# VHH binders against Diaminopimelate decarboxylase (lysA): the designs that were tried, part 10

Target 1, 379 residues: Diaminopimelate decarboxylase (lysA), of Deinococcus radiodurans (q9rtk2)
Amino acid sequence: MSLSRHALQDAAQRFGTPLYLYDAEELDAALWRVQRAFGDARIFYAMKANPNLNLLRRYAAAGVGFECVSLGELLRAEAAGAGGERMILNGPAKSDAEYAAAARLGATIVVDREEEVVLLPPGSRVLVRVNPAMTVSTHEHLATGTARSKFGLTPEQVPGTLAELRDAGHEVLGLHMHIGSAIEQAEDFTAAFARVTELRAHIGGLSVLNVGGGWSLNADLEGIAYEAHEAARVFGAELWVEPGRYLVASAGWLLTRVVGTKRTGRNFCLVDAGMTEFLRPMLYGASHPLYPMWDALATEVWDVAGPACESGDLIARGVPLPTPQRGHLLLIGEAGAYGASMSSTYLSRPRPAEVLWTGHDWQLLRRRETPQDIWAAEV
Key: E = the ipSAE of ESMFold2; O = the ipSAE of OpenDDE; V2 = 0.75 times the mean of E and O plus 0.25 times the DockQ between their complexes.

## First folded at step 1 (VHH)

Design G2 (framework vhh_gefurulimab)
Fold by ESMFold2-Fast, scan of step 1:
Structure G2 (fold): chain B 379 residues (1-379), chain A 126 residues (1-126)
Amino acid sequence: as target 1 above (379 residues)
Amino acid sequence: EVQLVESGGGLVKPGGSLRLSCAASGFTFSSYAAAWFRQAPGKEREFVSAIYSGGSTTYADSVKGRFTISRDNAKNSLYLQMNSLRAEDTAVYYCAAGRWSPEYLYSLTEEDYDYWGQGTLVTVSS
């Protein structure tokens, strides 16, 4: 990271707070690690992590494709310069407009349920999504307790669905899978890959095996890549991967400003960013590194709270911080993924600006909204 | 066989310019970070500049503003445009490709790179 305190203070002064910051060097470093580990695999950025058009243009220029789950995301990929061969349409509940757009663009459609076979545009390029944790056995389904039951077909349904797709005239490329999030070790994939490769006896070879993403920032990418390539080799398939969070999370930060303090049984550091800017702590109980931009010994623990009138609007609980004072800057780390992309205009609070450190200066990626932007569509 | 082959070195007067090239073969160059290092007579090798697969760059303070690193993945090539050359820039310049370690908060170290060229001599003298 080439981000100095001076550069951060300059950004706050120039663009205001709260402010999303990205580092071009860190974005490229993360992509390079994925390319290094996965070699000849085709990379599709899962843009749900951060769909900023300027970030998408950087990935398109690097030859990276896009995994999309909505019409809006398909159109963002198109606007970023991607061709259909670099687009995937995923999702369990696709609309007619999404099918039509995918067909127009020549995108690969991931079939998530058998009912989709009759909904696909003629001659669609498809992958079938398999959930290796699901089975048609009631006992086994109960034993797994999988919360991912809304995604993908059971392994038992796959051969029949592939046959139906081929009979309907679609171009069947292969299989898609996504086993979870925050995956660190190759062993986390072992059982899933074993389950999927058992299908080889029933379905033969494939052109593509897409193993999704969901890697933690501490993931053993080389180990995961080795196991993924072995699974693809069983089918004679090209390997596709869908990193999202891994590519952008550590390359982004949320810069916020202390608006005040409150000591009522607990110490509260009140900041100008909260659930409307950064939903992850409240929604997922996520922990993020905090970097105070002021000097002093951290002798007390503080709860960092946002401006929303919600008791759960907390960025952090019980963290050691130097005593905050109105005007102090606080940097929230690992905020490049599922931060700006999940922001809202709740309480008529406008969305923050987004800026990129190029190594030499700041580039504006998204201007700060005004309150009037929020109700511009109201007649 | 994996190879990195440097070219473009030579004798240049102070204030002059020189462009170094590095041709990569035997591996998927586009998937690797690439860098220039140099070793002056009687000194240890030092970092000069690096470029990621996506194009973002890092420079040593001593060359920042004077040197520009670039790459052409279609041609499997790395370049270093050197301007406003000084006598202290005299060194053997090495092309390197390999792992970029985000753990290092400072300049890249030799251990971050798997592949190295044999070097090209740059002499800045009157």
Scores: ipSAE 0.000, ipTM 0.140, lowest interface PAE 20.2, mean pLDDT 84

Design G3 (framework vhh_7pa5_2)
Fold by ESMFold2-Fast, scan of step 1:
Structure G3 (fold): chain B 379 residues (1-379), chain A 126 residues (1-126)
Amino acid sequence: as target 1 above (379 residues)
Amino acid sequence: QVQLVESGGGMVQPGGSLRLSCAASGFTFSSYAMSWVRRAPGKGPEWVSTISGSGGSTSYADSVKGRFTISRDNAKNTLYLQMNSLKPEDTALYYCAKGPSLEWYLEHGYSGFDYWGQGTQVTVSS
C-alpha cells in the first residue's frame, strides 16, 4: 500500500478521530484475488461486512452482485446500481416486506425453512439452503438431540422442498450452502461438499450451486475454489460465492487518538474509540493488529481501552506499544469488516466518518455524525 | 497476534549466497509492506530492503543494491531475501519487519515499524 504517516496525519486533521479509513488499492487487490481463484464463478459481496454505499458502488461497477439479509440491504444494493439478477435475499427470519421487495427487484430468494414455500411471492427465483453440518455434527446431535444450526434445511428435507417449490410455480435455480466462518483450508469444505453432492442422485442437475463465503484472510482460495468448482460440476451448475470479510477486512483500518494513560497494576492506553466504534474485540474476543503512529521502540505491554464506562471496553489487551502520550495516533488493522457496520450511538456517541485513500488523496465516504443527529428522531 | 519467524541464516564464505525466509502469521500478509533490517556486531540497526504488499514495488539500501533481492509468496505468507556475492560486512542478525508502507519506512526509518521478528544470524567469514 501507498499509505504514509503524512497521509494518516492529514486524514486525522481533515476528518477528525475516531475515523474509518480504507485503501482503494487493497480493496481492488482482494477482489482480484477472488476473481483469479474462482474464475467464472459469480461473486456476490456479503454486504453485512461493510454496507457503505460508496464501497457497494465500486463492487457494482466491477460486476459484483450482493448478498443481502434485510430490506435495508436490498435497498442499498438497488441504490448502488445493482439489478435483481445481482441480488440475493438470505436470512432465517424474513419479513413480508422483505419478500415483497425481493419480488419487486427480481432478487434471488434463499429458502431457509420449509414454511417459506407458502410465504414466497408468485414466480419467485429461489435457491434452497442446505445445512450439511446438521447431519455431520454428531457430537451435538448425540449430546442434546435438538442442537441444530438456525440456518438451512437438512439434506433429507431438500428433495421435497424443491419439488414443492416447483409445483408452486417458482423458478428453482438450485442450492445454497454456508458452512461457517474463519475457513482456511479446502479440507474444511470436503465433508460438506460430499454431503451436498450426494443429493445429485435424488434431485438431478441444478442451474446454480451457491457455496457462500466465510473465508479467513489466510484462506487457500485456489484450493477452496477447486473443491467448489468440482461440487458445482457434479450438478452441471454455475458456481456462486458470497465473500464478505475477505473482500474488505484487510483494506480497512480504524484510526484513533490517545486520550491519556494510566498505570494501576496494568498499563492502560486510553483512546477515543471503543465498543461503540469497534465492537469486535469485546463481542468476539477478536485480536487486531495495532500500528502506533509515533516514533519509539516498544518497551512495555499496554491494554488499549475505550471511553465507555464498562470494564470490558478494551480494544486490545497486553500488546507491546511504545509509550503512548495524549494526542498520539493509533491505527487498528483488519477493521474493514464488521467494524463500521456494527457501530452504535451508545452513550450518545456519534458514529465516525469513513474515508477512502485513492492512492494520492482522501475521498469522504461517510460524514461524521453530530450528537444532535442522534436524537433528531425524538419527538 | 503478529508473529514473524526468520530462518535460513548460517555461515558462508565471502562471495557465497544465502536465502533468508520469514514466516508470517496473525495478520493479512498480502496487505502489508514487509522489510528486512539487520544489526551488525557493534552497530545499530540498518534497513536493508522493503517490498510492497502486492510485490510490485521494491527498494534497497545502497550497500546491498544489485546483490540482494527481496521477494514474497503471499499464498505461503512468506517473505524472502536472496543474498548473493556476500561480503564480510554483511555479517549481522537479520530481522523481518512489518511496516505500514514503503513511504512510511523511507520517511521515518525502522522505528516506524510495529513489529520485528526474533532474527536469523548471517556470518560471512573465511
Scores: ipSAE 0.006, ipTM 0.259, lowest interface PAE 10.5, mean pLDDT 84

Design G4 (framework vhh_podentamig1)
Fold by ESMFold2-Fast, scan of step 1:
Structure G4 (fold): chain B 379 residues (1-379), chain A 123 residues (1-123)
Amino acid sequence: as target 1 above (379 residues)
Amino acid sequence: EVQLVESGGGLVQPGRSLTLSCAASGFTFSSYAYGWYRQAPGKQRELVAAIYSGSTLYADSVKGRFTISRDNAKNSIYLQMNSLRPEDTALYYCAAGPDYWELYRSGEYPDYWGQGTQVTVSS
């Protein structure tokens, strides 16, 4: 017995719409797949995918660490019960406050540029981020963005930076890398791992090799894990990984309600969720599965549009749906990552509630905001 | 007991068409939603097409190329696959549930699955 149609209708009645839904069984299944594939590797959840404190507490209880990119995320990890050995501070543009917090918590700091050597608090625990894509003829899956990527040092800069960090008295654990997003196959890592493992001749062994994340939901995790463990073995290092989207995306949905329909050259299904709740389709052209919770005799092609007064406020364009009517429920899939975490109060629209299906009932993870909550800090 | 049996798979060259069929037994056919899943070697099982009471849904990767249909009189579901590509190579399964939501469990088994039929797209 898992999340059913009855449970979804119950959630809409109890908590209103739009509403973020998570399934505990799906969260556990995704983590189990990663643990099974990567074995004794340390898992650090990339919190940016979904920072809900209740989800973080579930990961902390399972022994999962956190990859953080801000002071706020470090404090969320602390509030979730993580110790510093389970915290990583990453990011290309860290503040003095972030360095200070990482040192106080005992977090591992990922050094992204040589200039950071003199900015680190004394005795910091560090990894150096290497970007293999900056020095190799790149396959599209090897780049962290483009040739102009703002992330990491070139392989040629790594030995000197490691030496400077050690000379400054820091605890140098090893290397960090992240080669891209939507990675499906082990072959996408092969050239990057080969480039990084060539460094063994210059830098010797490491305590840690952190290979980041960026895995597609369709990824060959066992193949990727095999290649990652082989790369870590070259250095004699413990393997660390940073899944984000993979752990939460398929375990979450956005539940929205049809407000009405409009036919003006195109068929519009107007819903109560849009760019302020779920920015991914507008910002990235992302496509998400849709699950209508109604039926009709006719099926037509619809654009699913949100409530914002912007032409680009579309959840989906040109999708077949049974004829919608006001009040019908629509589920947006793969919304557990970069959905709620990227939501805004644009147009003074309150952020939605978030709920978790436990297998038998709904648990409230975040209450729905009121309009007053939006301007409460204005003086 | 519910049983689903797929057929119609095979080897086909890129750009060509193939039709899969699924014969269902053991329940009231017309009251159920049906879907076609596929699983490529080393990948998770994914839903590619679904049909429920005349409404259809498709994965973006197959939209415009694949068509799902059903024949209630024959208790059968069909997947018409046009303009086939090498990346469509997979073991294809039909599945049944009481509605669209019950068909969706990416990489998981809905309550009723067929045994699968292999589709290979290669030149």
Scores: ipSAE 0.000, ipTM 0.215, lowest interface PAE 16.3, mean pLDDT 85

Design G5 (framework vhh_5c3l_4; at its last look DockQ between E and O 0.08; V2 from the best seeds 0.00; counts 0 for: pae E 21.4 > 2, unsure alone 64.3 < 65, placed apart)
Fold by ESMFold2, look of step 2:
Structure G5 (fold): chain B 379 residues (1-379), chain A 125 residues (1-125)
Amino acid sequence: as target 1 above (379 residues)
Amino acid sequence: QVQLQESGGGLVQPGGSLRLSCAASGFTFSSYAMSWVRQAPGKGLEVVSDISGSGGSTTYADSVKGRFTISRDNAKNTLYLQMNSLKPEDTAVYYCAKDSPEYWRLYSEGGFDYRGPGTQVTVSS
């Protein structure tokens, strides 16, 4: 973290709070680590982690492609200047508009289910998503049924689907997989890769193996890259990867201001950010680093609570803090992914501004919404 | 009022071992990450090791990895550093510090407000 306390205080004064802020040096460092570890693999940023158009432009300028899961994300990639060979459309329930946009742009379409063979635009470029952990009950339809993952085909469905796509005239590039999130160790991929590479005997070589992302912030990227390249070599394929959270999470923060405190059996530090700005603690039970920007002895534990009238509107529970006072600033770390992108206008609260530290000054990336912005589409 | 008191330092020959202890009071010990930080003669502070409040997560400087082990006993409010295979380069004053070094970088310049007085470790023949 290259950001000084003075730079953070300046940002709060100039742009207000709550405020999303990013560090260009940290963004560059994260991309460099992925490039170093994965060598000549193609990198597609999973923009759902943070789709801010200014961040996308930075990645496009660096030659990074995009993994998109909606029409809006395809159009963001286009607006950022990505060419079609650098775009992937994924998702289990693609709309006609999404298929049409992907065809117009020349994007690669990830086939998630067998029905898509008849839904694809003519002459599409395709990958088939395989879920190596999926299984389907083979004997009975029970009252509870077999729960199926909503993502990808079983390994058993893959050979037939590839053949049907080729017979329909599509450019079949190969396979796509994505085995989870917050994966740290290379051996967590080993069994999944083994199941997928068993397909070699049935489907032959491929042009592309896309192994997705889902790496933890402290992942052994070099070990994971080694395993991924070995899997691609089994097919004679080019390796593609789809980092999202890894590229942006540690390069972004949420700056919030203490509005007050109360002591009602527990100590509450009430701040101006909550579930509407930063949903991860409530939705996922996620824990994020929390940095008080004042000097004092941390002798007590505090619940850091947002402004919503909901008991679940907590940024953090039971954290040690020096005694907070109205006006103090708190910095929430690892907020560059699934923070701003999951913000809402619940309670008619405007979405925060977003700013980028260039190394010498702040660049505005997104202005703070006004109340009018929130209801501008209501008639 | 936070109080930290290190002990267990001393003179030891290269290759020897020492175990440092840090007695903590004045705060809920188990709620905080703890650190060992050292200052060699004429040098700045070096973060040696960190441990989470529960004790489930640890980190080590590359210079000590494989030789030093941080641990804590939350029932006794005590932090430990087991130092094996000591080298002359390990000669330093060792400080027990409340919170992690990342907190120090952000929270205060210098990072000394929540440390003990230190214990001297000298590795020499």
Scores: ipSAE 0.000, ipTM 0.105, lowest interface PAE 21.4, mean pLDDT 84
Fold by OpenDDE, look of step 2:
Structure G5 (fold): chain B 379 residues (1-379), chain A 125 residues (1-125)
Amino acid sequence: as target 1 above (379 residues)
Amino acid sequence: QVQLQESGGGLVQPGGSLRLSCAASGFTFSSYAMSWVRQAPGKGLEVVSDISGSGGSTTYADSVKGRFTISRDNAKNTLYLQMNSLKPEDTAVYYCAKDSPEYWRLYSEGGFDYRGPGTQVTVSS
């Protein structure tokens, strides 16, 4: 990691806070780990994790494709120079505009429900998403492969849907599966892969098996890769993977500044970043590493609270920190995924700037919004 | 694999000078900013000075500004700290540190991952 105290201070001074920071070296390292583990598998970045156009361009240059779940993401991928087989359109409720854009761009479309057979553009290249109906070790909101999930077809629906797609003249490449995000247990993938391979007896061989992503930051990539390759071999298929969070989470941070402190029923470290900049703690109860950029003799337990007039606007609860003072900087780790991408303009708060550490300097990736940017589209 | 080794510490009288060196290995030295930190008796670690990978940018704690100079020789993988006009309050163990976000574990977790064993600097009459 090439980020330094000096670099961080410089960033805060130049670009202000809150501020999203990314490290190019860490981005490269994460991608390399995936490439090393999965070998010749095709990698599609799930850009919902972080759709910054500059990051997308980096991935495009590295030969990485894109999984897109909206029209905006398709257009981002296009802007980054991707097209054709390097694009996947996924989603449980695709719009006509998304189908049209997919057709125009030549993207592979992931069929999520039977009704889509008659909605697809003529001669589409398609995968069928399978819901393996598995219990996974992750937050409920991040579980996409359970029986209760709104995603994918049941295994029982898959053979018939594949047949209908072929009869309709589409190019059926194979199957898609994604069981969740931030999966901690490798066994969850093993079980899911076993479930999908049971379909071999019913549907025969495939050209592609897309096993999605959802890898935890500490995931056994080699183990997952082995199981995924074995599953693909069962079908005689090419392996596709869709890492998102894994590629970008550890390579990003959120830099925030202490606004003040409060000692009432609890100790509050008040910072200028909150739910509008970083939503994961509030939404998922996510815990992120905190790096106070100050020292103090006394360490106490603090809640880190944002500026929103919302009771739930807490970055962290009950964390040990050196006694903070107004003006101190706090660095929040693992914020490269679903940080900036989930930021909002709630309370008319502008989105933070984004910068990339190149190893020797900061590159601006996104300028800080002004309040006027927020209502630019208002009449 | 990252290795840092400080040298040059010692006992000096107030007003004296010392030059610390840090030999680095196990990483591309020029690609990383480096820091000098110190720990005085009974106190926490304090960042003394930072220098960018290229050496083009430096920062100093207020307590050492005008007296200390950080520099580096990337060809030799060596970091330096020239300390002039030393004061008793400069007495501390001085550490060379590879400056990364993990560096801040000092304040939250009580330690650096990438620092040398340190060199003692004592300023006394």
Scores: ipSAE 0.017, ipTM 0.428, lowest interface PAE 5.6, mean pLDDT 90
Fold by ESMFold2-Fast, scan of step 1:
Structure G5 (fold): chain B 379 residues (1-379), chain A 125 residues (1-125)
Amino acid sequence: as target 1 above (379 residues)
Amino acid sequence: QVQLQESGGGLVQPGGSLRLSCAASGFTFSSYAMSWVRQAPGKGLEVVSDISGSGGSTTYADSVKGRFTISRDNAKNTLYLQMNSLKPEDTAVYYCAKDSPEYWRLYSEGGFDYRGPGTQVTVSS
């Protein structure tokens, strides 16, 4: 981390708060860790984690592809300078416009359901998404009430779907899989890879095995990479991976300002950012590191609360902080993924600016919205 | 392995001067902002000055502004603090530290073991 107290105070003064900050060195370091662990695997950044066009341009310049789940994301990848061979269109509920755009761009389309075979543009390049966890039965007694993922085909459906795609004239590259999120260890992939590789007996070799992403910031990348390469080897396939959160989360922060304090049975530190800027704590119960930028020892615990009229608008609960005062700056860590990308204009609050620390100065990546920007589309 | 080694402290009379040095190794020195942090007897940590990675930007605590000057030599991986017009209130152990969010958090939590060994500055008559 190259972010100094002076640089952050300068950012707050120049761009206001709340403010999203990114560190170029941390972005580069995270990509290097993935490249080192996965070697010759092809990397597609899952831009849903952070689709800022300027971040996408950095990845395109580094030869990184993009995993997209909407027309807007395909167009962002195009605007960032990516060619179609560096684009994947994923998603369980694609529109006709998305199929048409993928075909125009030459993107690889991930087929999520059998019914898509007749919806694909002629001669599409495709992967078939397999869910290795679907329809597990370990007893003669039928499993009851299991909620199923809305993603992918069962392994049993895969051979038939591959045959239908080939018969329809499509270029079938291989398989796609994604087993979850917050994955830390190679063991988390073992059963899934074993189940998918059993398909080798039925479908033969593949050109591509795409194992997705979903790695935690503490993930054993080398162990995961080893297991993923072994699974690809079974098919004779090139390995593709789709990191999102791993590449950007630790490279981004949310800078907020204390607006006041309240002591009413609990200690509340009221800040100028909340659920409209940073939804993760409320939506997922996520815990994020907090970095006070004022001098004193922490002698009490505080709840950090946002400005929304919602009881759940809490950034953190029961965290040790030095006594806050109006005007103090507080930095929220691991906010580079699913932070700005999930922000909203709820309560007609403008979305924050985004800036990048280059190592010597701030580069503006996204200007702060005005209230008028929020209703500009209202006629 | 990040290594920070402070030197240059000592006993000095009020109104005197000292120059502290911090030799850094184990990381790309020019890529990180650096700070001087002090702890007086029986008190918490105080950040007295910081400097950007390039050296183009500096800040000072109000208690030392106009008396102390922070600088760095990136070719030598060395951080400096020139202390002039020293007061008894400047008596403290002085530490150099990477100026980053992690270290601010450790500072607030009383992380006295997350720095180099420090150098003692004593200002007395």
Scores: ipSAE 0.211, ipTM 0.621, lowest interface PAE 4.2, mean pLDDT 87
ESMFold2 (binder alone), look of step 2: mean pLDDT 80; pTM 0.808

Design G6 (framework vhh_8emy_2)
Fold by ESMFold2-Fast, scan of step 1:
Structure G6 (fold): chain B 379 residues (1-379), chain A 126 residues (1-126)
Amino acid sequence: as target 1 above (379 residues)
Amino acid sequence: QVQLQESGGGLVQPGSSLRLSCAASGFTFSSYAMHWVRQAPGKGPEWVSSISSSGSYTNYATSVKGRFSISRDNPSKTLYLQMNSLRPEDSAVYYCATGSPTEWYELFGSYGMDYRGQGTQVTVSS
């Protein structure tokens, strides 16, 4: 049931390039792995990874909730058919419109700073985000649970904030935490959970412990789930989790076409996708698998470069490829998360189409933008 | 013709260390990513570790992370796997692998593992 070369060539012909591709079987498999590891925990998909309405509808149909960080994301969750009990509003800098929308929908609001206590609509359902003040081994742009992070309250602030929320008449469900991204080991969570569970003596039991997400594609899900369930048990709480990247990254690819080559001090394979389609390599130094769709032995290494007038507009650096030629197709793996969702119209380049492999045919999830779509709002 | 020759396997006790080597020939070694995969009796092949062509990027299966270390020496065309804190469940035939970049997602559902050697047996038993 893996994507065939013929199906990929068919997609390029029908929908053009660059093109985002998703595999329904891979989406289902990733969700099944999370459900199997975490059992009766409630799953909230962190839609920042990929907010496509058709993907959200699949998760809503499976009983999965949504973690949202903007008004637009709350409205996407509503459009996908989610009720407020399946919505979380997170974020360090919420607007009045976001608070109002969360209240209208009945969403759970994650309180990220003490100032928010007086900004919440009456009778809000809340979690308090605690920063366990620990260092996680990951890229610095992805780390959120550190002592210098802009996210969450310190453990020392939590008991007072919970009391203020209850005194103000809010429905306090429990705690939220998120320690970082690219987390592989249960041990990375153990220290954070130990710091949070120490609060039991000061705050008593909770209805909910939300441990967020941030799991690597190589993560020990069973070990992480065990530690998370033990932490929730300390509070007598039900467990909530917020996977994003883990659910969609390996289920998506970016298909691009070679536009030419250049040989200077290095070999460059120039493609029709770059930072405007796929920002991750430039922003995070991320490495992605590459699958050339032309037949020859690789004898040289190539830098895969996009069309932007930026020296950093590289998809990959120093990768073995057979000699590229104009028109050849190249597939970029692990592109289902933080790819399409972070795309831009920089240089007036239209956003690519998105398609889903159903096992038998391609379903269009998003049409390709036209250049005219980019300036349609300019009057 | 691409040729890969593994060595360094043997019978060791639990908790021991072992270093595997893979000698490569018939291709430009420094231009290809390299992989270690293993196969235990009665099981399918399991991916263990990968290393980029330059050696700058490495990746590991969750079952071996923190215990195994992959490295390469491009001038000598040799791939290594340092195995520490060996467990009975690590017993398997270990293969080094590489692939043509033209191959789409062939071996183990991963890019570039269409060529492998004859393997080296690792047995962890007291």
Scores: ipSAE 0.000, ipTM 0.153, lowest interface PAE 17.4, mean pLDDT 83

